# Designs tried in a protein design chat: VHH binders against FAS-associated factor 2 (Faf2). Part 31

Target 1, 346 residues: FAS-associated factor 2 (Faf2), of Rattus norvegicus (Rat) (q5bk32)
Amino acid sequence: MLPFRFTYYTILDIFRFALRFIRPDPRSRVTDPVGDIVSFMHSFEEKYGRAHPVFYQGTYSQALSDAKRELRFLLVYLHGDDHQDSDEFCRNALCAPEVISLINSRMLFWACSTNKPEGYRVSQALRENTYPFLAMIMLKDRRMTVVGRLEGLIQPDDLINQLTFIMDANQTYLVSERLEREERNQTQVLRQQQDEAYLASLRADQEKERKKREERERKRRKEEEVQQQKLAEERRRQNLQEEKERKLECLPPEPSPDDPDSVKIIFKLPNDSRVERRFHFSQSLTVIHDFLFSLKESPEKFQIEANFPRRVLPCVPSEEWPNPPTLQEAGLSHTEVLFVQDLTDE
Short names: E, the ipSAE of ESMFold2; O, the ipSAE of ESMFold2 at other seeds; V2, 0.75 times the mean of E and O plus 0.25 times the DockQ between their complexes.

## First folded at step 15 (VHH; framework vhh_sonelokimab_d1)

Design m2 (from j4 with F27R V29F D112E; at its last look DockQ between E and O 0.69; V2 from the best seeds 0.73)
Fold by ESMFold2 at other seeds, fold request of step 17:
Structure m2 (fold): chain B 346 residues (1-346), chain A 124 residues (1-124)
Amino acid sequence: as target 1 above (346 residues)
Amino acid sequence: DVQLVESGGGLVQPGGSLRLSCAASGRTFSTYEVGWFRQAPGKEREFIGAITSEGGSTYYAVSEKGRFTISRDNSKNTLYLQMNSLRPEDTAVYYCAAWTIEHSGDTIYMYEYWGQGTLVTVSS
């Protein structure tokens, strides 16, 4: 049916364009349809008083839409300003208390002058033959339908009878549509509840997978951190070993036993092993530290102690001893026993 | 086929201003009236105002008090709603709609198209 829809709109556009060039009626251009309704309402009250049916305050299309949505009858009144019967109809029929009560209780009431653009547009659509003119519109078989037309002067009792007859003849269509809408609504509510439960289950599953992914990532990060710490400790240990090798390569040669300035030192390490080496009295105590540091069995951090008297030898620069003394300046004898004390957490 | 896409909604302070846009497809403004509605929580949808087809005249609901202005940019096929002096009571979903009516005998064909809506929240 798509080709018919496209062709219909194109043909209609052409007709509207051509009609504008032939002989435009000034009423054919709608500029303020709500204003047209309000203007009629004010004019009506000025001429006929404030006791009247409640006017729908909106455009014809809005009145149709509300009548369709609310499943109500829509009564449309087209006012012929120049027609000799219009004033009598408004005063004696529309403003009759029983007519007001019927219209207000049973229907929406839309009214406009056909001298205004909005009223003229509705006039061209409804094609009234004379005034006063009333049309009854309602939803019938899923289509908004004109189900009654009343033309000419009518007395209030006959107006009530005619409107009631039209409504009674057509009320069953509104009842049927009301029941169908309730059925659809109940089915839609149940389907929506089932769909929402399904979507909630999917969202719960997605949240579970997100939590599982976060736990796997957290565990993987923790494992990576532990591995990185192990690698860092292994690098530190390797650096220590390389430093020990470098110190060993840089040690001064051991002096001859025949050298009168040689010092034989026996070191007692923390693991109860003993190491001996000769040094020269002119050498700095740092040579002793470098020798002990170069040994595989020595601690990472240590201090060197002499006994008789017990003292810690300043073999590395410190705040107290920024420039370590020579073996001679430290008072070491030609044969000495020194103790190595572990200062590390190893 | 009429397509209407609203934009410009969001959070705004009381007393502030906001401009909503409705981008319309094709020749929508030449064939249809296009306008704005809103629906506050728990309330029925409320007409605000519209532009007529051909001529492009604006008109408003009887209840409208002059804080909202409708305008159109024909070069962009876009309808605007300028909202001024906003109040918390203006909090609603705002809808753009296009409509036309055609009579064929006693049958009335009503064509209505609606956008998805854009939320406007007015709070501090």
Scores: ipSAE 0.766, ipTM 0.905, lowest interface PAE 0.7, mean pLDDT 86
Fold by ESMFold2, fold request of step 17:
Structure m2 (fold): chain B 346 residues (1-346), chain A 124 residues (1-124)
Amino acid sequence: as target 1 above (346 residues)
Amino acid sequence: DVQLVESGGGLVQPGGSLRLSCAASGRTFSTYEVGWFRQAPGKEREFIGAITSEGGSTYYAVSEKGRFTISRDNSKNTLYLQMNSLRPEDTAVYYCAAWTIEHSGDTIYMYEYWGQGTLVTVSS
């Protein structure tokens, strides 16, 4: 049986110890990295004054990106708020006029407290051993590289010498990269010019071929139209000839000359030729039209006139004469002369 | 292989509002910070704001004056930029980007992915 007091403190102590291993460092969750930078700037000015190097106003990732893009050195300062040398370094080294001038003229300067999540994240990445801590970063052989680390308190003259040494040892990598970018840019401009010239030539060729194709198609369509007209006229002519032959085959026989109801008709054709044929008084005038139509020399469209008295004979059905009369009903004599008028094109 | 597709750009009147969307592939938001940039004609590309990868917290450029709000829909894997009180000076191509960095010794590996951009024009 253990004292209640003993077990209570022991259990609480064990629980609190275990909780520390479970509970993450509050700095591990980055929530406002820009705010962390601004907070440091404000704190720095409050403690050390407004005469200081120009701070990069952005995240560590942004500073790296800008240094890479601009081919500049990036100086990273991690501030240890609790370190005994931090205030001395900030006040007497970073704020020294010659140090300010060097940093402002030669590099981007990013700074943050390691007590803030953004600064802590960079601390975990850079793995500094002590404070004050500076790292120099630049593009080296096409990759961002930490090329110098300064740890521990350093006087302003020594800081200038060390930063200058690091930059001088690495400046040629930046010059080389700058030249390579100029070469790539010139190549890109040349390729763009060549691509534009090629595309312009291709479009000109395509337009030329399009115009040739359109002209050929226009010619073919005109040729096809003419051919279709010729075929249509040939078919029309053939159909007309076939109709004439059909009418000829269907004509009633010519009456005997001795038939008392026989009518001898002499037709005066438009070409002044004459054709004679006998008809029966009981036959419709349509037989006269069909006979004339069956003649090879007849006009395609015609009318038939009698003289004494002068009149046009209704030999085809019309609105006026739906049923053409017989020869007898039309008043024709046993011998008649009829005139055929060409109505083609009227 | 991060893919980012912006949408929602267009013409808007001064004083108006517009919401841009950035659809991200896969698990982009769990690994990368994702954010918005813009580039006006003749100007350098400008950071607007972003959302952090872990807790999903939003933050903005120092120069941002509170007219723009960034939000995320985790169910749709989409980042939004709500732009209010738009002015003609806000005319630009707006880009969505995702980034992360990895340190290996002294070498720093930077991973950046960019969308194609969406044009926003603020004009009467």
Scores: ipSAE 0.773, ipTM 0.909, lowest interface PAE 0.7, mean pLDDT 86
ESMFold2, look of step 15: ipSAE 0.746; ipTM 0.890
ESMFold2 (binder alone), look of step 15: mean pLDDT 78; pTM 0.778
ESMFold2 at other seeds, look of step 15: ipSAE 0.755; ipTM 0.892
ESMFold2, look of step 16: ipSAE 0.754; ipTM 0.893
ESMFold2 (binder alone), look of step 16: mean pLDDT 77; pTM 0.773
ESMFold2 at other seeds, look of step 16: ipSAE 0.736; ipTM 0.880
ESMFold2, fold request of step 17: ipSAE 0.762, 0.755; ipTM 0.904, 0.898
ESMFold2 (binder alone), fold request of step 17: mean pLDDT 81, 80, 78; pTM 0.809, 0.808, 0.777
ESMFold2 at other seeds, fold request of step 17: ipSAE 0.757, 0.753; ipTM 0.900, 0.897
ESMFold2, look of step 17: ipSAE 0.744; ipTM 0.883
ESMFold2 (binder alone), look of step 17: mean pLDDT 77; pTM 0.767
ESMFold2 at other seeds, look of step 17: ipSAE 0.751; ipTM 0.891

Design m3 (from j4 with F27R D112E; at its last look DockQ between E and O 0.68; V2 from the best seeds 0.72)
Fold by ESMFold2, look of step 15:
Order: C-alpha cells, then structure tokens, then sequence
Structure m3 (fold): chain B 346 residues (1-346), chain A 124 residues (1-124)
C-alpha cells in the first residue's frame, strides 16, 4: 500500500545519501607520485638486490613526456605486491643480466607498485588483467601509443625475445618521426636565417638614415653658428661705432693756443697720418686715449708712446694705473709728439 | 586552453632569494598538475617540483635539496616557487608547466602547456 510505498522511497533516499560518504580507495588520490616511485625502488632493492634495470626517477607523466621528446621506448612495469609470481619475475627475469642490459640500452624503465597511488592510477589507465605486467609505449603516428603488453610470469629469454620483437616491429615509426623533426628543424632554421637577413638589412638601412640625419643636423648647426657669428660681429661693430661717437661728443673743448696751460700734441698714427690737438695740462691722460679712440682712422686697440725717453703713457685705467695721471703729472711738455702703436691682434 | 605566465625573475646575488609566480588563465588548472622546471644554457630541462591536481599536494624532484618551496594561492589561480640560498648553479630559465594525460584504448593523449619562461641570473 501507500504507507509501504512511502517507506520504500524513504529508505532508498537514505541509502543513496549514505553512499555519498563512502571513502574511496586510498590509492585513488595521488599525493606524492615521486615518493611512490622512490619507495618502490627502495623496496625493490631491499628484496631483490641492487643489480636491476635503471629506474626512471619521476612520475608516469614525466616518463611519457621524456620518451616522447627523446623518441625512446618506454617500458612500464606494474608490480602486484600480493601476486604469487611477482617475486619470481623480479628476481629471475627483471634482474637477469641480459634483461638489465637490454632495458638499460634501449628504453626508459618506469616501475611502481599498484598498492601506491601513482601505480594505482597507471593501473586504472592501462587496465592490466594480471601480474606481472609490462607495457611498451612509444611515439607512433604522432601519438604516444601502447604497442605491446606482456602479462603473466615470463622467463628471461622469452622476455628478451618479446621485448625485442615489439621494438623491431615499431622501430620504423621512430625513424620516421626523427626524419620529420629534422625536416621541420631545417625549415625553421632557413626561415630564421631569412628573418635575420631581413632584420640585418633593416638595421643597416636605419644606420644609414641615422648617419644622414646626423650629417644634416651637423650642417644645420654649423650654418646657425656661422649666422650667429655674423650677427654678433655686426653688433660688435655697431657698438664700437656708437662708442666712438659717444667719446667724440664727450671730449673736452680744445683749449685756445694762447692758454698758458695748453699742450699741443702731434700724434703719429700707424697709417702714417698725423693728427694734432691741444689739451690742457690738468686733463687726465684718458682724454688723449678718448680722442684717439674717437678718430675713424685709429686702430681698435692701441697704446700711446712718447720718445726721448721712450715710454708707454698710461692713458687707460689698468691694474698699475687705476686712475691715469694728468698731462702735467705725466711730465708732458707744452709741445709733444706721441706715437700710436696698433695693438690689434696682440 | 590553459595559458601560463611566469614573473619574478631577475638578477640576484648568491645567497639571495626570489619568489617566482605563475599566473594561470583560460580553462581552470584544477584538473591539471602544475609545476616548475628550469633549463640552464646548454643543459637539459630539469624538473623542480609540482602540485597534484587531486588533493593539491606538493612534491619535488628527487634531486631537490630543500631550498625551493612550491605553494599555491587557489583564490588567485597562481602557483609560486620560493627559491632560497640561491647559487650561481641555479642560473637558468624557469618554466611553469601544466599537464594531464588521458588513455583511450592503446592511445595516450598528452596535454601540456608551458609558459614563456622567466630568466633567473645568480651572479655578482
């Protein structure tokens, strides 16, 4: 009836809810796959000795990756700890010197106990039917492929024959893949060489443009410098002319010839011309310099010399003569001849 | 697809420390193992350590001497490699990788993704 129908569904619901909490096989969670491999190697050596094939020290995924990359066969051994044939196989077949030599020379060898999580994961993937179990894996047609399976106890001579048969039947696939990789590498090298040549040509063109740009800029800077020098020289000449005119306007009046303190000076200029002017004994020698400077025919730089005795008159303020003396203080006579020496370029 | 981007590489003095980061994007990396490799110039690529997809446990290469620690920030989808007591021999390009395999009959499908690598130089 309806009451029993209700209780039936309720009991099933409780049962289904309880099944959600069943703890799965502890081996189903891989926590330390390298540790699982190392543990197996140590256990193997303890039980069977140190004369054995070289174990791949890494995870199943790493062994597959290395076999693919190196184009090698990968031999996978799954150890059934509780199987009656496991000890005999390990001792008498895997550890046989001829088997060790074959495995070490021709393949990568990965081994693990199926009681360990890593071994159990591989067991679930390879789905072996009995122990001992071996699988041969290689790159075939661009995919890693199980190309042989050996299950059950096998004697060392038969093991050698079976492994050799599997390798011989599949070796041409590895040769083909090696050739394809060599072809791809050669094509890649050629394209890289073409790209490098293009980039080198581009850099050469860029360097040539950089040199031209620098040359243009150098020329521009030289032109600007020359123009600035021209303008500066024009300004300097204008300033000099203005200064000569200012000095001319500021000259004291020429004293009368009848003035008892009058000094008549005849100047002999570098261009062989003579200029005469009267000065007053009380005037500073700077008046003499200012007069000569105001003349159009005078050099830009000059000094004034007297002869008998020969001396340079201090007509311009200097360190030795911050305030040049008067004509009287310089000892000039009522009539003098002075020589103007061109100092331009000294 | 999964994309992996490493960061944190650079020049470090001997005895120093660096922390490398690997940011994952694209499909969730929780179904893949994720780990660190390195390759010194002229040498083969070397496994350092990884974190498993199930359980999230860390494990290391047999050769690892305890100077490197792998950790994960689940909230940032980021894997870290803490490197301590660095030596000149640790100079290499460091790679983050994510991988998984799937069997279908005799065919083994290998899925692996690699970052671009980050250079670590240990020198004065």
Amino acid sequence: as target 1 above (346 residues)
Amino acid sequence: DVQLVESGGGLVQPGGSLRLSCAASGRTVSTYEVGWFRQAPGKEREFIGAITSEGGSTYYAVSEKGRFTISRDNSKNTLYLQMNSLRPEDTAVYYCAAWTIEHSGDTIYMYEYWGQGTLVTVSS
Scores: ipSAE 0.736, ipTM 0.880, lowest interface PAE 0.7, mean pLDDT 85
Fold by ESMFold2 at other seeds, look of step 15:
Formats: structure tokens, C-alpha cells, sequence
Structure m3 (fold): chain B 346 residues (1-346), chain A 124 residues (1-124)
């Protein structure tokens, strides 16, 4: 079953729809309320001229809404097309320069013929007794209120006096509401400023924390990289020692001093020490490099030079010597002095 | 209460088209006028057009002609605003509203409900 509230509104809607098919008055159906207002404005200008109060160009509900929002008086004029006093009122009172000035400066002015659906609907709501009819509406105690009604023909001086009297009697309500709205606005601005300041401080605190995290991470990474470099150097040194030991174990035997194909080589090391060893002429120069490399006192990187003539011996494979020659092929004598040059920093 | 939710806003190129939707919930809107407003930055809220409660007839602001069309789908309880030939000056927050007025003596009760708005930006 539908809720009572929902069912009640639905039944009322059906009832209202059905009443339209029995309508005795063509004005009871509002179909183009803006058109009704525009039509009156055009008709007014045709009959009475262009010197008139500024018409509100919108529906009655829109005029009420704007008057409420802007805290202005709304003057509502209902025009009785067939009433004998309507033309005189429009020509003599509404179009009087002082009346135009008053209405334009102090209020919104909504006007419509009661022969049009929008005007008729307002007529049914305001329940005027005769024409011309004026109602003054304004926000009073937080509710839109009809605060004055003027019915019947009125001269321009009396119209000004009556409208001024109604406005002066009620102006305090608008002033009070205007002050109350300004107070609320100032409170909202202050709270917005405080909220913005808080959010700015929060963003600043979050940025400081982010920077601290980044600095801690940067420091940790730097320390880790230094440690890795230290470990890599320690491994390099260990590998070097293992290579020296392996080369020592793989060296061919030193030839006998009596061997006719032996060559005695005296090596002058960078530390001014001397090392002697015999080699065989058939051996590759790599044996010389491997012997020197196996020595504890030798540099990590070195080259071997001979004197007379001074030259660098190709003891290690290079682009120039992919396969180093034998001692014989290198032209070494049975007794030779070779110089070891330290290349460790090159 | 009547709750109104707009959708369909976004970025569109000049000369383009956009259709906004306003879904209503909570109450039937058949006794209310329902319509569209917009508010550009730094400007006052502007009426565009509405549908009357009594005949479902569409009407528009005096200033608005030819580019915008308002329609309603009662089966979905939804109001539409079709906007064509959009220009940069149409950039605004577009609001759906429902309203009705009741007189009781000299007191005028105004009932109005507003959506939160949907942003339409017309720019290249």
C-alpha cells in the first residue's frame, strides 16, 4: 500500500485534472504566464504611451521571489480592462512623472490584466473588490506579506502619499532583515578565512613531513651505496689475492742454471727491489707477466719495459698483440734486466 | 521535501549542444512549476524557462529565445534542458528548481526547492 501522504497528493492531482474539463472560465488555466505579462506591457504602451513605471518582466511568482531576495517592496497592479476607471488611472496616475519616479526608485512593479490567465490567478489569490487595484507586498517577519491594498480611482498625489505611508510604516522590517543577512554573511566570510588558514597550515605540515621522509630516505640510500662500494672494494682485493695465488701455482718450473735455452731475468720493481728468475726462451711473455703478478710486492697493474733498445714488452694480450710472443721471439738475451712500471692509476 | 539532482554538465566547444537533466524525488512535481536557472561567475541568478503545473505548458524568460528547449519525462520524473548553439557567455552553473505559491489571507507562503547545480563550461 502506498503511504498516506503519497496517496493523498495523487488523489488531489486526479481531482484537479478532472475539474479542468468542467472549467467555466477560460482564464483558469495558466499556460504562458510570461506571455500574459508581455501582452499587458505591449497593450499598456499602445494605449497610454511609453512614459510609465518600469514593468517587471516575469511571472507573479518570480516577482515575489525577487522582492524577497532583494528585500524590496513589490507593487502589484491588477488591470480591469472593462472597468470605467482603468484608463483614467493608467493615464493620470501611473504615468504621472512623480509616480513613475517613486515606483522606479523604491519598488518592483508587476502588472497584469485580470482578463489574462496569470492576472486572473493573482486576482483569485489577492481577492480585490474593485479596480483599479494595487497591493504592496514585502518580506515581513520572514514571510512575504500583503502590507497594503489600494482600491478604486486615486489621484497621483494621493497615490504617492499612500504608497509612501505604507513603505514608511514597514521599512523597519526590511532594514532589520538586511542587517541580519549581512551579519550571517560576515560570519560566513570569517569562517571561510579560518578554514583556508587551517588548510594552508595543514598542507604546510604535510609538506614538512614529506620533506623529512625524503631526506631520511636520501641519507639511507647514500649510506647503503657507500657500504656497497666498500664491500665491492673488499671483494676486489680478495679476488686479486686469489688470482695471485692461482698464477703462482700455475707457473712453469724455473729452468736449471745449466740449461742452454734459459734466460736469467732481473726485474727492477717500482719499490726499488730486485727479483730474479730464469725462464725458457720457448715460453710466452705471458709467463713473465704471470710471474710478476704472482709476487706479493708487485703493483696491481703494470707494464714491463726492456732497455737497449727501450721498449714495452707485450706480456699481456692487447689489440696490438692478441697472442703475446715467446721470449725468443721478443729478442731477449740470455741475461736480461727488465723494468716494471706501475700502471695502477692509469 | 522535493529533492532535485542535476546532471549532464561539462565542457563543450562553442557552437555545440548539451542536454541537462533534473531528476526529482520525494514528492510528485505535478503541483509545482519546475524550471531552469543559471548563474555565471559574478552575475545574478538568471531565469531560463519552466513548465507550468496546470497544463504542462513550457514558457521561457523574455530574454531567452530559440536556443534552449525545456521538456519533461513524467515516467522518469525528469526535467530536461536542451541547449544548442552554445557560446562562451553561456558558461555558468545551471540549477533546476521547483516552486509553488499559496496565499492565506495577507500571508504568502512560497515553497521552493533547488538542486545543487551542474557546471557547464563553453570553451575551446
Amino acid sequence: as target 1 above (346 residues)
Amino acid sequence: DVQLVESGGGLVQPGGSLRLSCAASGRTVSTYEVGWFRQAPGKEREFIGAITSEGGSTYYAVSEKGRFTISRDNSKNTLYLQMNSLRPEDTAVYYCAAWTIEHSGDTIYMYEYWGQGTLVTVSS
Scores: ipSAE 0.741, ipTM 0.882, lowest interface PAE 0.7, mean pLDDT 85
ESMFold2 (binder alone), look of step 15: mean pLDDT 77; pTM 0.768

Design m4 (from j4 with D112Q; at its last look DockQ between E and O 0.84; V2 from the best seeds 0.73)
Fold by ESMFold2, look of step 15:
Structure m4 (fold): chain B 346 residues (1-346), chain A 124 residues (1-124)
Amino acid sequence: as target 1 above (346 residues)
Amino acid sequence: DVQLVESGGGLVQPGGSLRLSCAASGFTVSTYEVGWFRQAPGKEREFIGAITSEGGSTYYAVSEKGRFTISRDNSKNTLYLQMNSLRPEDTAVYYCAAWTIEHSGDTIYMYQYWGQGTLVTVSS
């Protein structure tokens, strides 16, 4: 079937070639719709003066959007620059003080020349038959709707009457939409208030439970610390007893009383009891400390003091005495009285 | 399915510049205008500028004083807003939007699509 498809492409090519020679209306391509509105406004003021209805300064689509959002009537004026009645309408009707007051108080007013691309686009959409042309647009049954059209020259009193009639006939639709929007807004506000109250109550309940959990954990930690302290003290007591037994087993034997190098020492303990034991002059003072430590009645921490002269004996290794001296090196007599001082709380 | 996704918002110092992007899909050039709006806290949404349909021209709100420039990259289907000489009053959520209007008799069908918005903050 190549001849049939060839003919189809040839016909289409002829059509495409002819379309290239169609002269488009220069108004068919909208390039600066805001500029078209501003240009009309300036031209209007130049020709007819500054006393006029307030022009909407934006595109047709913006005017429609604002009218829908604000639930207002939108009056659209299409200006025919070359029409014989345009100047009379603008000067005598549109600029009449009573018309200005009506338009400014009750509607948005969008106006453009059909000689400009934006005005021409609206003209193609509204399909006016003659000038001057007015259309009234509003939200009706949730859709923007043209509810009135006025074509041809009209005197200011008749314009007021016709615009007022159109608005009065359609005001019920706007009132209904305002009521529905108010109901939606009140419902949303109530739901937001209820949601905030619920979230606040939930946060309060969660905070109360968090505080209860923290209090239980704090109490549990305190109880655990007390229990650990009790166990540590009992273990300390056990360790002390074991150390006392170890030292007792390691003590050198008491020298014979007839040993010429023996030293008899009488210890006065903090509880006013007395303990005596013989030592050898060649023994380190550590033997004295170990003996006293091994005694059941001795303080956990103590020091040993001699009188005449009064001095503390270095019986344990220290910074000053890393190797404690022998009894002989410490200058003890064959018979000595030593005092044990309790240091447990120091 | 019409989708608009803005990006490029952020914090900028006064006098600085920022470029916003709007990735668009599901549009035909012949039927929709695409443009930028902004909404400052507690204020109404404000028109900035747009590109007309049919491979169209750029236009701006009457109040725009030449600090903002709209451009398009058709190969990436992306609309841009270049903002210069930014002031703290420019702090707002910036939206990309697409719209078209169809008349059928006395009924006017309005189609509008909005992006999620991108926050621009101009610090003091």
Scores: ipSAE 0.696, ipTM 0.869, lowest interface PAE 0.9, mean pLDDT 85
Fold by ESMFold2 at other seeds, look of step 15:
Formats: C-alpha cells, sequence, structure tokens
Structure m4 (fold): chain B 346 residues (1-346), chain A 124 residues (1-124)
C-alpha cells in the first residue's frame, strides 16, 4: 500500500538527515562523477536490458549547462536502489517504447543512483521525498528552474501525459528565449560589421597621415641635400681663395728690368685681358702657373700655350713631366707672349 | 574579480607533447570545479576533464582516450593539461573553465568562468 511505503521512507530520510550531524556520510565526497553516471548506465542495462532512453553521459553540472545552452528540457531521474518500486518503474515505465521515444525526442535525460556520490549530491540538492523520482528542469526567465516533480510509481501512459503536460505548460518560455537570442545575435553581427567598417576607415586615415609624413620627410631630405651642396660650394670657394693668397705670398720677387736673366711675359687671358710680369730664366715653369693661379681673374683650371711655334708649356707636374723645366730649358726668350686656355669644364 | 588565464599553446609536431597551464585569480580553485575544454574550427566546444572541488580528484570525459592528463599546483593556484601523442585533429583553442552550482528552492544558480583560450596547432 502506498501510504505505508511513503511514510516509512520519509521517517528513514529524517533519521538519515539527523545522522549527518554526528557522522559524515561516505557519499558526501564526490571523486568520480562521470564514473558514477557510467556505472549507473551499465547497471541499468544489466538489470533491465538495452532498450532504454539515451542517458546523458556527463555530470549533473554538464547536463544543466547543455540544457541551458541548447534551450532543451532536462529530465533528471534519481534511482533509489533500496526502494521497492524502483525495479517496476525502470522495467515497465522507462523501458516502454513510447516513453523511450518521448524522452529521446524531447529532452536530455540524466540518471544516477543516490547510492553514488554524484547521485547523492543531486539528491541533497533536489530533496526528493520518495522514489522513483523525476524532475524536469529548463531555462525559465533567465534561470534554470525545476518546473516539475514526479514522485512515486507511475504507469507509462500517465508518465507520458505528465511529462507532456509539463513541457506544454513551459514551452513558451523556451520560444521567447530563442527569439531573444536571435535578436541579440543579429545586433552583434551588425555591431561587428560597423566596428569593421570603423577600423577600415581608421586604417585609411592612418595610411593617409603616414603618406603625408613620408612626403614631408622626402621634401626635407631634398632641401637638406640642396643646402649641403650650397655649403660645399661655398667652402670650396673659400679654400680656393685661401690657396690663391698663399701662392701670391710664395711667389719669388719680380726681377729688375735691368737684370740680364729677366724674362718679360705678357699673358693673354680667356677674358681678353692682359697681364705682364717679369720672371728669371732659372725659375721653374711652375712659377708661371702659380702666378696665374694667384690672379683673381684666372680660370680654376688652365693651360699655357706659346705661339711660333705653337706648343703647350709643361707648367704643372704630371706623369709625363714630373719635374717641370726652367724658363731657359723651355726655350723662352727675353720677351714672350703666352696664352691662357680655360680648362675648367674639361 | 575572477580571472582565468591560459598559457602554453603554440605550434607542435604530430606525435609531440605540450603542457598548458591555467592561472586562477580572484577565487580559490578548491571551492569550484576546474577543468579543460577545447573547440576545433567549425565544431562545438568539447569537455576534456576536470578536478573536483572537495576531493581534489581528476576525472575525464567518457570520450577521452588517455592521452591527456590533468593536474594542479594548489600553491600556485594553477591547473595543468599535459597533452601527449598529439595529432592534427587536436588542433583547437583550449579553454580553462571554473564552475559551481547552488540550489535555492526550485531555482538553480549556475556560476561559470572561462579563460580567453590558448591556440594549439598540430602540424608538420
Amino acid sequence: as target 1 above (346 residues)
Amino acid sequence: DVQLVESGGGLVQPGGSLRLSCAASGFTVSTYEVGWFRQAPGKEREFIGAITSEGGSTYYAVSEKGRFTISRDNSKNTLYLQMNSLRPEDTAVYYCAAWTIEHSGDTIYMYQYWGQGTLVTVSS
């Protein structure tokens, strides 16, 4: 009779609760929750056969998480190994083909013995009063919620009716949550597209600023190059002027017109001007070059020609003339006219 | 301020080994279950294994074939995943997670924290 069986197990549950304050229950320490689930599945198949609802192969926490994520009903079965109705329920109700079909098609099914630590932990959380025990759990108003409890022996047709009733009464909460998740997903996709467009615009602005900096730096380098050339030219001009002044100071004195070894030379410069100077027959032709170089109006590079006969005088040391001759050795007369040729661009 | 930070991912040759670590801060790992998940490209996130809160015992997904080992260092508040005999199909982002559940009447409060993930690529 049902009232006697129900009262007896209720009294035992109260007694077991009181004993927890005196001695720890060995089931209170969970060590292998997946193993507890697998062991129940194997025990079920050994006792009742292989025709049964598909068991969720994972912990209670994982089953809850999957039900929440997938917006599915979770049916939790707690097996009371010692309860007289457990075998009848498993054989007659859980193994009934229409029950199997309903559970497999509509929900996740998690089952465990309350003699195992994982099952015991769930038992302490769900606080069932008797066995067999079923709880239906789903996401309701943003929280996982127990929306139905079935306790005591139940026939397969009544089980189907009760499970269907619980699902029908709560289905609209799942539909509403699916719609809201779809709306959030569409908003996130749009926001991501807007963010991507913003990043592309920012990259374009950064590239534009980088090109402006690159062009400004290129212009600055060009300006620096021009300035360096101007400074180099000014430095070259100063060096030339100092060298001309040095050569002028080092020139030998002009000989007296009465000196019998005096040579009067008239130079015809490229600008059609004329310059006269006396030299000594014993002097090297380099003195002639140094004199002309010391003149402000002379070209930077030049050579010296004599006419009748026409010849270029070796006034500068070269590979052909490492030691230029004297005026006497070059055959110059007491009065000479020499021509200065501009070589600056050659 | 709860935070989980994974590290140790990278490129590894097939048949090689890699050890991932997960540093926890802002809570004690002993009050939560802590474990490892992975997500391969185009696939659902997959449970690998975890350490229980009270017993400190390790357990693994039914599908796990013994190539992966979970351990922890309580002095550093750190969880490890040792992966051996790696194959190209192990290429995935690996996540550290911590979770706990509280019942209050018919309401079930679920607390979950996830790391940002660390990429493991297995290729020659």
Scores: ipSAE 0.687, ipTM 0.869, lowest interface PAE 0.9, mean pLDDT 86
ESMFold2 (binder alone), look of step 15: mean pLDDT 78; pTM 0.772

